VH-VL binders against Rusticyanin (rus). Designs and how they scored, part 1

No score or structure here was measured in a lab: all are predicted.

Target 1, 147 residues: Rusticyanin (rus), of Acidithiobacillus ferridurans (p0c918)
Amino acid sequence: TWKEATLPQVKAMLEKDTGKVSGDTVTYSGKTVHVVAAAVLPGFPFPSFEVHDKKNPTLEIPAGATVDVTFINTNKGFGHSFDITKKGPPYAVMPVIDPIVAGTGFSPVPKDGKFGYTDFTWHPTAGTYYYVCQIPGHAATGMFGKI
Below, numbering starts at 1 at the first letter of every chain, in headers, positions and changes, except where a header shows other numbers; antibody chains are not in Kabat numbers.
F, E and O stand for the ipSAE by ESMFold2-Fast, ESMFold2 and OpenDDE, each averaged over both directions (binder to target, target to binder). V2 = 0.75 x the mean of E and O + 0.25 x the DockQ between their complexes.
[cut] marks letters that were taken out.
Atom coordinates printed by the task and the answers are left out, and those that the model quotes come from them; centres of patches stay.

## First folded at step 4 (VH-VL)

Design c20 (from c01 with heavy chain S31R; framework fv_daclizumab)
Fold by ESMFold2-Fast, scan of step 4:
Structure c20 (fold): chain C 147 residues (1-147), chain A 118 residues (1-118), chain B 106 residues (1-106)
Amino acid sequence: as target 1 above (147 residues)
Amino acid sequence: QVQLVQSGAEVKKPGSSVKVSCKASGYTFTRYYMHWVRQAPGQGLEWIGYINPSGGSTEYNQKFKDKATITADESTNTAYMELSSLRSEDTAVYYCARDYWGSAFDYWGQGTLVTVSS
Amino acid sequence: DIQMTQSPSTLSASVGDRVTITCSASSSISYMHWYQQKPGKAPKLLIYDASSLESGVPARFSGSGSGTEFTLTISSLQPDDFATYYCQQYNSYPLTFGQGTKVEVK
């Protein structure tokens, strides 16, 4: 289920991402990592993910790490999702991107000054993954990144 | 506590350049966009542009694209704005401001007065 | 560019008065903020996203409106409230501010 956050709570959550930025890559270290992603954070283009103040960055996660993901929808007027797949781009406009190995499902649309967020834990095997939004057209128009 | 501390006042001749600094402290510098806004004497506020300190991407008001260059040094938590080819109409107080949410500026530097005179 | 026009440009008021300032956008917008500026000081954020009160700002300040018409209200003016107030749109770049409304002692 989705929880609700006020704007100050959203800003506090964004600062809990444990990654380190280098160029367009966010690198994580340790046995447990915390990824905090936002959908269309103010100042970022529609549609896009923001992680560690980067648009759709590549995420480098240590093999065998436990990944705690927090996803916040900050996009007024739209729902989004944060779903992890092994299937890489290009994506069709009306995708059924399968398999989804972990993710959030569709978020509520923000209202009343509150933003929907949810968290999940992911235990990846070694390999290349992608995070995508499953709303029709979003991944096709760039709402994805590499892991 | 969050603080933005700007460099001191400058008096410049027409045709010269000036570089204003904005030192951030009390928060994670790379988590917030930094904007620059000016205010000419007796006038209102005019937006110049912003920088994302994480990676250095910028956006400018088209009016300032050939006048202003915004940069950031992540190692020192400092944003900079350089103005080139100064004219008397560039005389203004220049502010750096932190983008809290949707270009809502929750913290501002104290301002840097740039005076352009012959 | 979206033009933001404030009304009135100047108003005279007494402590305890209800003060209303209007901001009109040249096209429909979803995003706007209000600031307070005192002489010789940087602006201070009062209200973000039209109606959300910034932390630490007194409850006598409120914002409302949508589309092209937005209002800042001070329910009971205090001595500390004599200042210039600015609205700002965030709907599109370039970001634009209103020309300002000066609230001065009657």
Scores: ipSAE 0.006, ipTM 0.567, lowest interface PAE 10.4, mean pLDDT 86

Design c21 (from c01 with heavy chain S31D; framework fv_daclizumab)
Fold by ESMFold2-Fast, scan of step 4:
Structure c21 (fold): chain C 147 residues (1-147), chain A 118 residues (1-118), chain B 106 residues (1-106)
Amino acid sequence: as target 1 above (147 residues)
Amino acid sequence: QVQLVQSGAEVKKPGSSVKVSCKASGYTFTDYYMHWVRQAPGQGLEWIGYINPSGGSTEYNQKFKDKATITADESTNTAYMELSSLRSEDTAVYYCARDYWGSAFDYWGQGTLVTVSS
Amino acid sequence: DIQMTQSPSTLSASVGDRVTITCSASSSISYMHWYQQKPGKAPKLLIYDASSLESGVPARFSGSGSGTEFTLTISSLQPDDFATYYCQQYNSYPLTFGQGTKVEVK
């Protein structure tokens, strides 16, 4: 279920991402990694994900790592999701992207200075994955990244 | 003691450029967005854009996209706004203002008057 | 763009008066703020998120409203309160301000 955070709490959560930035890639190390993603963080275009102050970065995760994901919707006026799939782009405007191997489902719309967030744990097998927003049109217009 | 101190008044000719500075002190510069807002004589407030000093990402009012360039220097805790191709209607007081992640402008610089005249 | 329209544009008031300024947004918003500006000075934040009083601002200032209609109230006007007041939305870019309401001596 979705929890609520204030702006200072959102900022604190974003700093818990354990990745290291290299160009347009965020690289993680160790047996357990923490990915913190935001939807349309202030300063980032609609629609987009932000991870570690990067727009839709490629995430590089060690084979066999346990991935703890925190997703925060910071986009005033809109809902979003953070869902992981093996299906690569291009994405259609209308349909639900299937299959989804892990994810959040649809977030609430931010209101009253509160931002919805949720967390999940993912245990990937080796391979290439993508994180996508399932709101119609969002992935089709660029709201996705590579893992 | 949060302070935003802006550079002094400028008088420029049409077609020239001007670069206004805003030096921040009393807080962690990279924790807050820095916005630029202008006010023409006797008129209201008009938002130009902002920069996130952490990483340098920017957002502009579409009206100013080809006019303003906002930058930040973390080593000196200073934000800059450069205006190009100045016209008489760019005559205004230009303010910097800090913002905690899309909240409100809680501290403002004192303003810089830019006058564009022949 | 979201348009912010203030009413009145100018009002004349006396010390001790209750002053109410309104701000109308062209679409529903949740994040709006009020600023005070005195001649020759930068604006100062008074109220954030429609109704939250900024630290150090006197309790005679209050904000209310939701959706498209918002009000700033000064319960008992003081000499220091003669100024221009601006509302602002922070729901979407570009950020926009109302045209201002000038509170002047009657």
Scores: ipSAE 0.007, ipTM 0.558, lowest interface PAE 9.1, mean pLDDT 87

Design c22 (from c01 with heavy chain S54R; framework fv_daclizumab)
Fold by ESMFold2-Fast, scan of step 4:
Structure c22 (fold): chain C 147 residues (1-147), chain A 118 residues (1-118), chain B 106 residues (1-106)
Amino acid sequence: as target 1 above (147 residues)
Amino acid sequence: QVQLVQSGAEVKKPGSSVKVSCKASGYTFTSYYMHWVRQAPGQGLEWIGYINPRGGSTEYNQKFKDKATITADESTNTAYMELSSLRSEDTAVYYCARDYWGSAFDYWGQGTLVTVSS
Amino acid sequence: DIQMTQSPSTLSASVGDRVTITCSASSSISYMHWYQQKPGKAPKLLIYDASSLESGVPARFSGSGSGTEFTLTISSLQPDDFATYYCQQYNSYPLTFGQGTKVEVK
């Protein structure tokens, strides 16, 4: 279920990410972690994800941790999704990326200064994953990152 | 009350540098991008660049890439813009501006006049 | 760079007049804002996202348009409205402004 936030509320949510930045990598630690990802924050290129003000960073998460993900669509005019897959790039425009192991589904398009956000919980096993946008063409043109 | 207060007017020689400050108050400094915009006498507005104070990331107008350096000091809630190799064409009022959303600038500094004269 | 061109560059009007300023983008855009600037002052945000009225701005100001053509309208000009108006795009960097439209007393 998607909820709505104003821009000041979005900024407050972004500060709840528990990771630490080093270069283009965000590293998480502990038994529970909170990932807060946005789609196309103001000033960032379309299409992209932002975590800790980094474009499409690599996320390092401890195997077996409980991961709480908050995803916020801040991209005016477009819907996006935040979906986790074991399938790595390159991505085709169509068909959709499959299988998806966890994710949000498609967000509403932002309107009237309100931004859709949703939460989900994910329990990763050891391995390499990718977070992708399932809107046709978005992952193919760079809207993805590595986990 | 949100305020952006800039440093005072500067008169500089060609070839020198100048560093303009913009002190923010009344909000969380790291929660908003800060942009710099200039306006030459009798002319329109020209975008220089921005800084995200939280991450320190910057972006510049290509025209200013090797001339302007934008920084921020979180401990004093102050953004800075330094211009190097000043020329008479750099004579302008320089503004800092807060990016509320999508580069919509909801609060502006009062402006700093930089005059470059021989 | 996306070029923003305003029309007219100067406009003479009387209090009570309906004033229309246009802004043309050199390529299709979805994101643009309007500012008002009075002599010796910093610009003030009036309209964001083409049509959203900034808090504290009088309801006589409105924005419309999409694609390459955008319009700022002042429905009944007041003495406080004699100023220069600028449009700005946010579809790509560098951010660009129109050249300005000066609204002056007729």
Scores: ipSAE 0.006, ipTM 0.561, lowest interface PAE 10.2, mean pLDDT 87

Design c23 (from c01 with heavy chain S57Y; framework fv_daclizumab)
Fold by ESMFold2-Fast, scan of step 4:
Structure c23 (fold): chain C 147 residues (1-147), chain A 118 residues (1-118), chain B 106 residues (1-106)
Amino acid sequence: as target 1 above (147 residues)
Amino acid sequence: QVQLVQSGAEVKKPGSSVKVSCKASGYTFTSYYMHWVRQAPGQGLEWIGYINPSGGYTEYNQKFKDKATITADESTNTAYMELSSLRSEDTAVYYCARDYWGSAFDYWGQGTLVTVSS
Amino acid sequence: DIQMTQSPSTLSASVGDRVTITCSASSSISYMHWYQQKPGKAPKLLIYDASSLESGVPARFSGSGSGTEFTLTISSLQPDDFATYYCQQYNSYPLTFGQGTKVEVK
């Protein structure tokens, strides 16, 4: 499921996110939205997610929209995941956060100038969700955001 | 503040080896690849290779595969490059450089002059 | 290997001049960078991703181009800009640099 991308390809994928930035929130509109999230873009602290060059932003998605998610691991030396849950913080170091309603599972560790990415489709019902990294300790130390 | 500080100039005899160090500070060492680039006197820039300090993966320019060995020590935030079987053609300034985005080198060490002289 | 060829190899210019340096790749590339180097010093990143100005670099520097032809422009040359400029590609290993363009006083 995981594909590989070069850094120029990663940059092109990041531009395909359909959201609009307002403060620390990225707002989406329409019946089909595309979310592109990265793990630890250059210049951002470990561990964190980035959407539209915002660290762990709140994502506002219309209820009933079809959400196409692309997740790219740009963190050299580390694996990450992008998993969606209804369980809010705080998160323990262990065990694994559950239930997960949609997500990627663990990415490969970037190497050879290549970065792992994968896509999934999610159909949210109305409500509050969180995106988290399932690597032990990452969500506990701040690698999550609100949807 | 990001800094890359390299070891001092070396004068070596043909056939010997040299190990150049590059100490990083001001950022998370394991989050960025470290590259090595050389510049012979009066010449342009030539890429040697890189290391991912997290896990130690290396990639080399084929020209330097049998010449250079790149390593990293996470406990001291230091990258190293060892050159073996030195020849006069290896006389150059050797730089370490941090890979920011798409192998764009945003910070460079000050350079280490290696002179191979008999 | 992708070969990067710069033109001209040397140019003479005066303060206030508009300076243009070109870089040609032997194969189509999507990603390249420009560096400035002064005698006795390490190179300094000026432009990454063909056209993105590095933080702290004066606005008189700009980059453009795609495919095989790329350009670095200095809109109004300052005394501090007399230096050697290098392009670099990242589309394949080994990473390769142009041979350099020396901008010197006319």
Scores: ipSAE 0.007, ipTM 0.518, lowest interface PAE 10.5, mean pLDDT 86

Design c24 (from c01 with heavy chain S57D; framework fv_daclizumab)
Fold by ESMFold2-Fast, scan of step 4:
Formats: structure tokens, C-alpha cells, sequence
Structure c24 (fold): chain C 147 residues (1-147), chain A 118 residues (1-118), chain B 106 residues (1-106)
């Protein structure tokens, strides 16, 4: 279920990501990893994801960790999703990317100064994954990152 | 109350450099990006770049990449912008501005006039 | 770079008039802001995210629009409103402003 946050609450939630930035990579450690992702933070290009104020960064997660994901849609006028797949780029405009291993589904469109957010837990096996937006055309035009 | 106070007007010769300061008060300095914007006499606004005072990460307008250097000192809550190799075209009022969110500049410094004699 | 073009460049109006200023983006954008600037002073934020009124700004100011066309409206112009107005996009870097619209006494 999607919850609502004000802009100051969104800023506070973004600060709870447990990763550490190095260049274009965000590296996580520990048994439980907290990823906080936004689509599209003010000042960033449409369409894109942001983690730790980095556009579409590579996320490095320890093998065997439990991953708690918070996804916030900050993009006024548009819906987005944060979905995890083993399928790498390039992505077709349609049909939607399949299979999806874990994810949010489509967010509500932000309105009245409120932004939709939701949480999910993911238990990955070792390997390479990608996070993508399932809105037709978004992943095809660059709305994805590597895990 | 939130306040951004900039250093005073400067008159510089071509080829010199200038460093403008912007002292912040009334809020947590490291919680907001600080941007720099210039305005040539009688002209519009032109974005130079920003700094995240938490960690010092910067982004520049490509036009200013080798002209401007933006820094911040968290111990004094002060942002700086240095302009190098000054030319007459750099004559402008330079503003610092706080990024509330989404590069909406809710508080601005009073501006610093930099005049470059040709 | 996203180019922001304002229309008109200069507008002559009387107190009590409804004033409309348009801003056109060279590509579709989701995020833009409006500022007011008076001679010798720094710009002041009026509207953020196209339609949200900044705290302390009079209710006669409103913003609307989406995609490539955005509008700032002053429902009943007051003496304090004679100024230059700027739009700004923040969809991508570099951040860009419109060239400005000067609202002058008729």
C-alpha cells in the first residue's frame, strides 16, 4: 500500500539509506541493507532513479543480505515503479520487462505537495540484477540501474 | 530567520581572480545545497553551479567549469565561489542561493557586484 | 540544454489589471519555478513546482501549466507587482532561466 510523505519527510527518508557512495557506485554492508530510491528527484533528468543523490547508480549489496527497499515517487505529474529483474539492457518499449523478481508496482502521481512511497523486502541470491521502471518506454530511455 | 550575507563589491583587472563569500545563518547549513547564479548588468539570470555543503560535492554549468570553483566551510557556515582569469564579460552581480528542494531558491544573498575593467 | 522562452518580454499594465506571463520550454518538463525581481534586489521565489505558492506570497499570484507551456497569473495587479519575472526549469543541468518579462506601469 502506498503511503504519503511531504517534501521534508521525503528528505528525512532519503537520509536513511545505509549505503556509502564511491564514484557512481553505492556500496552496502551488513546482514540487512536499506535502499532508499527516488524517481525523479528535483534537479535530476526525466526519467531517472536517484540513490544518495546519484543518478542510476550501481548498487553493490553483500551476498546473502536481506534488502529492505523504500521507493518514493517525487516526480510531479508522472507515475513510476521500482522493480528488480535479472534481465539486463537493452529494454524494449513494450511489452513490460519480465520476469520481475521483486518490486513496487505503479506509484500514484504526486499531488497537493504529497509524494507516494512504499516498502518491500527482497532476499536475493548471488548474481547480477537491475532495477527498472516498468512504465512503457522508461527503461528503454534509461530509467534503470545495475545491482 | 534564514539569512545569506555576501561579501562586498569588487573591482578587478582582466586576468585576475576574485573570491566571493556567502555566510549562512538561521538553518542547518549542511542540509541544503547552495547554488551560485550571476546577472550581467541589464540582463537575465545565468546558473553557475552548486555545492552540497555536506561532503563538498559540486556540479557546474559546463560554460563555467574552468572559470568557477565553488567550495564550502562547514565550520563557519560559509560558501565560496572563486572566479579565475577574469574578463570584461564576467562583470555581473553574483548571487548565492539556497536550494529548498528541486532547485527552488527560497533564500538569496544580497548579491556581490564584480566589475572587471577592460 | 533546455531553453526557456518568456512572452511577452515587456508588458504595460495598470493597477487592478489581470496579468498573464507565459513560459515555453524547448522540451517537455515536469519541474519549473517562477521568481520576481525588483530593481537593485535579489530575485524572490513566487511559485515552485509550477503551481505551488511560496509561503508569504500574496494569493493574487498563481501558476499553471505542464509539458512545454507554463503560465504565471496576477489576478489583480498591485503597485508592489511592477517588477521583472523569471521562469526556471530544473528538469536537467544546466539549470536555465527565461529571459525575463518586465511588467511596467501603463
Amino acid sequence: as target 1 above (147 residues)
Amino acid sequence: QVQLVQSGAEVKKPGSSVKVSCKASGYTFTSYYMHWVRQAPGQGLEWIGYINPSGGDTEYNQKFKDKATITADESTNTAYMELSSLRSEDTAVYYCARDYWGSAFDYWGQGTLVTVSS
Amino acid sequence: DIQMTQSPSTLSASVGDRVTITCSASSSISYMHWYQQKPGKAPKLLIYDASSLESGVPARFSGSGSGTEFTLTISSLQPDDFATYYCQQYNSYPLTFGQGTKVEVK
Scores: ipSAE 0.007, ipTM 0.539, lowest interface PAE 9.5, mean pLDDT 86

Design c25 (from c01 with light chain D49E; framework fv_daclizumab)
Fold by ESMFold2-Fast, scan of step 4:
Structure c25 (fold): chain C 147 residues (1-147), chain A 118 residues (1-118), chain B 106 residues (1-106)
Amino acid sequence: as target 1 above (147 residues)
Amino acid sequence: QVQLVQSGAEVKKPGSSVKVSCKASGYTFTSYYMHWVRQAPGQGLEWIGYINPSGGSTEYNQKFKDKATITADESTNTAYMELSSLRSEDTAVYYCARDYWGSAFDYWGQGTLVTVSS
Amino acid sequence: DIQMTQSPSTLSASVGDRVTITCSASSSISYMHWYQQKPGKAPKLLIYEASSLESGVPARFSGSGSGTEFTLTISSLQPDDFATYYCQQYNSYPLTFGQGTKVEVK
């Protein structure tokens, strides 16, 4: 399910995120929203997610919206995942975080100037969620954000 | 055809402020980050921070967090950097440079010399 | 912060020489770039992502390396190549540059 993108294609995908930034929060509106997240985008620390040029921002999404998520792994040398859970921090190094309500599973490691990306659709009900990386230790060391 | 044109040289007194501009042309302004880099006379390059003109989000080198304020005006395709509470140590050439979201600084402005004296 | 250290700080060379400049990062990095700067001018991009040659840059320039050790090579130095060269990491904020290597006429 993972597709490959060149760096220019990655940049174009990042521009498709429909959110608006205010401080460390990205706010979405409407009946359909598009979230584009990157793992360790150039300039961002390992391990972290980037959304709208912010590190691990809080995402505010309308309850009942259809959420299309695109996740791109731009971290040379490492796989990552983007998985949504109701379980908040702190996270243990092991075992894996459960349950997850939607997500990507583990990405390929970037190779030959190509970056793996995938899409999924999520239909949130009202409530607090978190997006996390399921690679052992990553969420425990800060690779997560609030929804 | 891609050009970044900066405002002219400034001579300022200690304690004053200065606002340097960088006007972009020949590309879609909101598709690239705009960075600011300084170079003291005879010294190397030091990164100050950037702005994403699309959303206005900024990132600063901690060293400059209380010194520099970076803004952008999409209607004029112009990025700005304001330096406050100037000291002699702030004497440097200040460059703007664009970046395709982490790819490298492929185009640079010509530089603006800010001299803090007297 | 990731520290970028270049060696040597100054290099004397003659036209036709093979010139090698090294850059060491204090942490493993994937995104690093090389720039050339001539007196009174803005820096110019030469190599991006360690080994990719920027469009319009002569083929005598090449970059190599990974992890913490990187090199910029000029296979046959030309008069236009006497300049200062900087490496830069784009892995983590704050972005950092090496201190520069000045290539001077011998």
Scores: ipSAE 0.006, ipTM 0.585, lowest interface PAE 11.4, mean pLDDT 88

Design c26 (from c01 with light chain Y31W; framework fv_daclizumab)
Fold by ESMFold2-Fast, scan of step 4:
Structure c26 (fold): chain C 147 residues (1-147), chain A 118 residues (1-118), chain B 106 residues (1-106)
Amino acid sequence: as target 1 above (147 residues)
Amino acid sequence: QVQLVQSGAEVKKPGSSVKVSCKASGYTFTSYYMHWVRQAPGQGLEWIGYINPSGGSTEYNQKFKDKATITADESTNTAYMELSSLRSEDTAVYYCARDYWGSAFDYWGQGTLVTVSS
Amino acid sequence: DIQMTQSPSTLSASVGDRVTITCSASSSISWMHWYQQKPGKAPKLLIYDASSLESGVPARFSGSGSGTEFTLTISSLQPDDFATYYCQQYNSYPLTFGQGTKVEVK
């Protein structure tokens, strides 16, 4: 279920991401990692994901880690999703990207000074993954990143 | 059209309380947060707190936590702020303001002057 | 609490001047707004989210900046622009405003 946060609460949640930034990559360590991703933070282009104020960064997660993901939709006027797939780009506008191995489904549209967020836990096997938005056209126009 | 109409000016003695109202019209009252901001004569703006009229959740500036109580009446589309234990330092114009997005206040009430004097 | 400090506190300018007002935050912030207030009136939202122009606000107003330093610019000052301007942060509670910058006629 989607919960609601104000913008100061969003800022506090973004700071809970356990990764370390190097260039356009965010690197995680440890057996449990926390990824906090936002959709279109203030000042970032539509459509994009942000982790550590980086647009669509590559996420490096250690083999065997338990991944706790928090996803927050900060995009005024639009819904988004954060879904993880083994299918790499390019992405078609339609149909839906599948298979999805973990994710959020579609967020509410932000309103009333509130932003929808949700959490999920992912237990990946070793390999290459991608995070994508399932709104038609969004991944096709660049709303994705590599894991 | 969107309108926030506040109650009239009040003159109060130290130690008393006052309740200021803010009547909303022209939009769905429960769809927007309502904030309260004060301005002492010749001074700047100071945030007091907010209420979500849908469900009644509130947040306060710690400085005003024991001074201000913010409520809302959905049936009359009215937000209220009660100030207790008034002192001369509470003399100010008090504004209600609608939170359109990210605590950006797109509509403001006309202001209510509360004067605390003996 | 995040302290917002504006510079200058008072600015004397002439119609047609380019006016720049700076707002400095005591810690790095990502979210802030700018307001205009005329004597006897409630404040009016000008710029939200540092650089987004509010609907109905003239294009001569613009906002920029990031981190701890933000700027409001009026490209060609008009008679209607003599007012006090306030910045506001939204990174953490309590919400805080700058002390104000009064733009007055030379």
Scores: ipSAE 0.007, ipTM 0.522, lowest interface PAE 10.7, mean pLDDT 86

Design c27 (from c01 with light chain N91Y; framework fv_daclizumab)
Fold by ESMFold2-Fast, scan of step 4:
Structure c27 (fold): chain C 147 residues (1-147), chain A 118 residues (1-118), chain B 106 residues (1-106)
Amino acid sequence: as target 1 above (147 residues)
Amino acid sequence: QVQLVQSGAEVKKPGSSVKVSCKASGYTFTSYYMHWVRQAPGQGLEWIGYINPSGGSTEYNQKFKDKATITADESTNTAYMELSSLRSEDTAVYYCARDYWGSAFDYWGQGTLVTVSS
Amino acid sequence: DIQMTQSPSTLSASVGDRVTITCSASSSISYMHWYQQKPGKAPKLLIYDASSLESGVPARFSGSGSGTEFTLTISSLQPDDFATYYCQQYYSYPLTFGQGTKVEVK
């Protein structure tokens, strides 16, 4: 279920991401990693994901790692999702992207200074994945990144 | 003690460019968005855009996307806004203001007057 | 774009008066803030998220409202309160401000 956080709590959660930034890539190491992603508003109505304050970065995760993902919707005005798929772009406006291998489902819309967040655990096998927002049109207009 | 200190007033000719700086101190520069807001003489406030100094992602008011370029230098804790192809209509006081990830503008720079005249 | 409209544009008041300024959004919003600006100075945050008083701001200032209608109230106007007041939405980009309400000496 979705939990609620204030902006100071969101900041504390974002600092728990274990990745290291280089250019447009965030690289993770070890057999247990923590990915903290936020849905933000760097181009409304075409929002994006941010990881380590990078817009839609490529995430490099060791095959076979246990990945703990925290997703926070800080994008005022819209719900979002963080869903992982093997299907690469381009994405259709509708219907929903399928198949999804792991993810959050739809977040609440932020309200009253509170932001919805949730956690899930994912065990990737070797290969190329993408993280996408399933809100109609969002992935089609750029709300996705590569893993 | 949080401070945002902006560069001094500029008088520029039409067609030139200007780069205004905003030096942050008293907090972790990369933990806050930095916004730019302008105010033409006798007029109200108008939002230009912001930068997230961690990673450099930006968002612009579409009205200013071809006019303003916002950058940040983490090594000096300084945000910049460059205005190109200056016209008399760009005469205004330009403010920087910090924001805790989409909250409110809790601290503002003192403002930089940019005057465009021939 | 969300348009923020303030009323009145100018208000004449005396020290000790109760002053109310309204701000109307063109669509429903959840996040809006109030700023005070004195001549020659940068704006100062007074109220965030419609009703939360910023640290260091006198208790005579209060904010209320939701959806499309918001108000800023000064319960007993002091000499230091003659200024221009701006509302701002932080719900959708581009961020937009009201046109301002100037509170001046009667």
Scores: ipSAE 0.006, ipTM 0.568, lowest interface PAE 10.3, mean pLDDT 86

Design c28 (from c01 with light chain N91W; framework fv_daclizumab)
Fold by ESMFold2-Fast, scan of step 4:
Structure c28 (fold): chain C 147 residues (1-147), chain A 118 residues (1-118), chain B 106 residues (1-106)
Amino acid sequence: as target 1 above (147 residues)
Amino acid sequence: QVQLVQSGAEVKKPGSSVKVSCKASGYTFTSYYMHWVRQAPGQGLEWIGYINPSGGSTEYNQKFKDKATITADESTNTAYMELSSLRSEDTAVYYCARDYWGSAFDYWGQGTLVTVSS
Amino acid sequence: DIQMTQSPSTLSASVGDRVTITCSASSSISYMHWYQQKPGKAPKLLIYDASSLESGVPARFSGSGSGTEFTLTISSLQPDDFATYYCQQYWSYPLTFGQGTKVEVK
């Protein structure tokens, strides 16, 4: 279920990401990690994800860790999703990218100073994954990153 | 070293137009909204509108919708506000101020005094 | 439009005084900010999002409140603090400011 946050609450949630940045990679450690992703965070281009102040970074997560994901849609006027797949790029404009192993589904469109957010927990096995937006055309035009 | 530098004071006749500039430096111009705020002599602050320099979308205070036109030139990192059909009640100091897309106005220009005489 | 009303409009104080300025919104808001303006100068951000102190602003300034009632406090007034203070809502358009509170020498 999607919840609503004000911009100060969004800023507080962004600070809960436990990753460490090196270049275009965010590296996580430990048995439990918290990933906080935003769709088109202010200052970032449309369409893109932001994680830890990086555009579409590669996320390195320990195999077997419990991953708590918070996804916030900060893109005024547009819906987005944060969905995890083993299918790598390139992505077609349509149809739906599948299979999806974990994710949020479509967010509400932000309005009146409120932003939709949701949480999910994911237990990755070893392997390469990608996080994508399922809105038609978004992943095809660059709204994805590698895990 | 964020800086917003506005154009100099203007003295205009009623019915004319004026275009005030605000040149930004020290940050990525397209990552912040640019707002315009007026202050009549001895009075408080009144919001006019903003532009998102990334894409050029604007929002106006309805009171100023037909008075002010806000534009931005990404190649020169400069925002502009044009006031049309000037009247004596448009006499004010006009400020530009940047905003992290719905946050606070953390940096302001020095202000441009526009005087409309007689 | 959301109306922001400050109290008092003018406040006389001495150096070392604890100064409190209030700001009332005509409807519930979440994004509100406080600015300081000295004569002949542009406003300066003091407090954002009701209670967060802007970088470089002295710790004697603090903000509190939520919903419709907000307060700016100066714990021990200094000579540099004689100025006009404005609250502002950034919740709905048009953006609106309070009428200002002038803090002047007693």
Scores: ipSAE 0.005, ipTM 0.523, lowest interface PAE 12.0, mean pLDDT 87

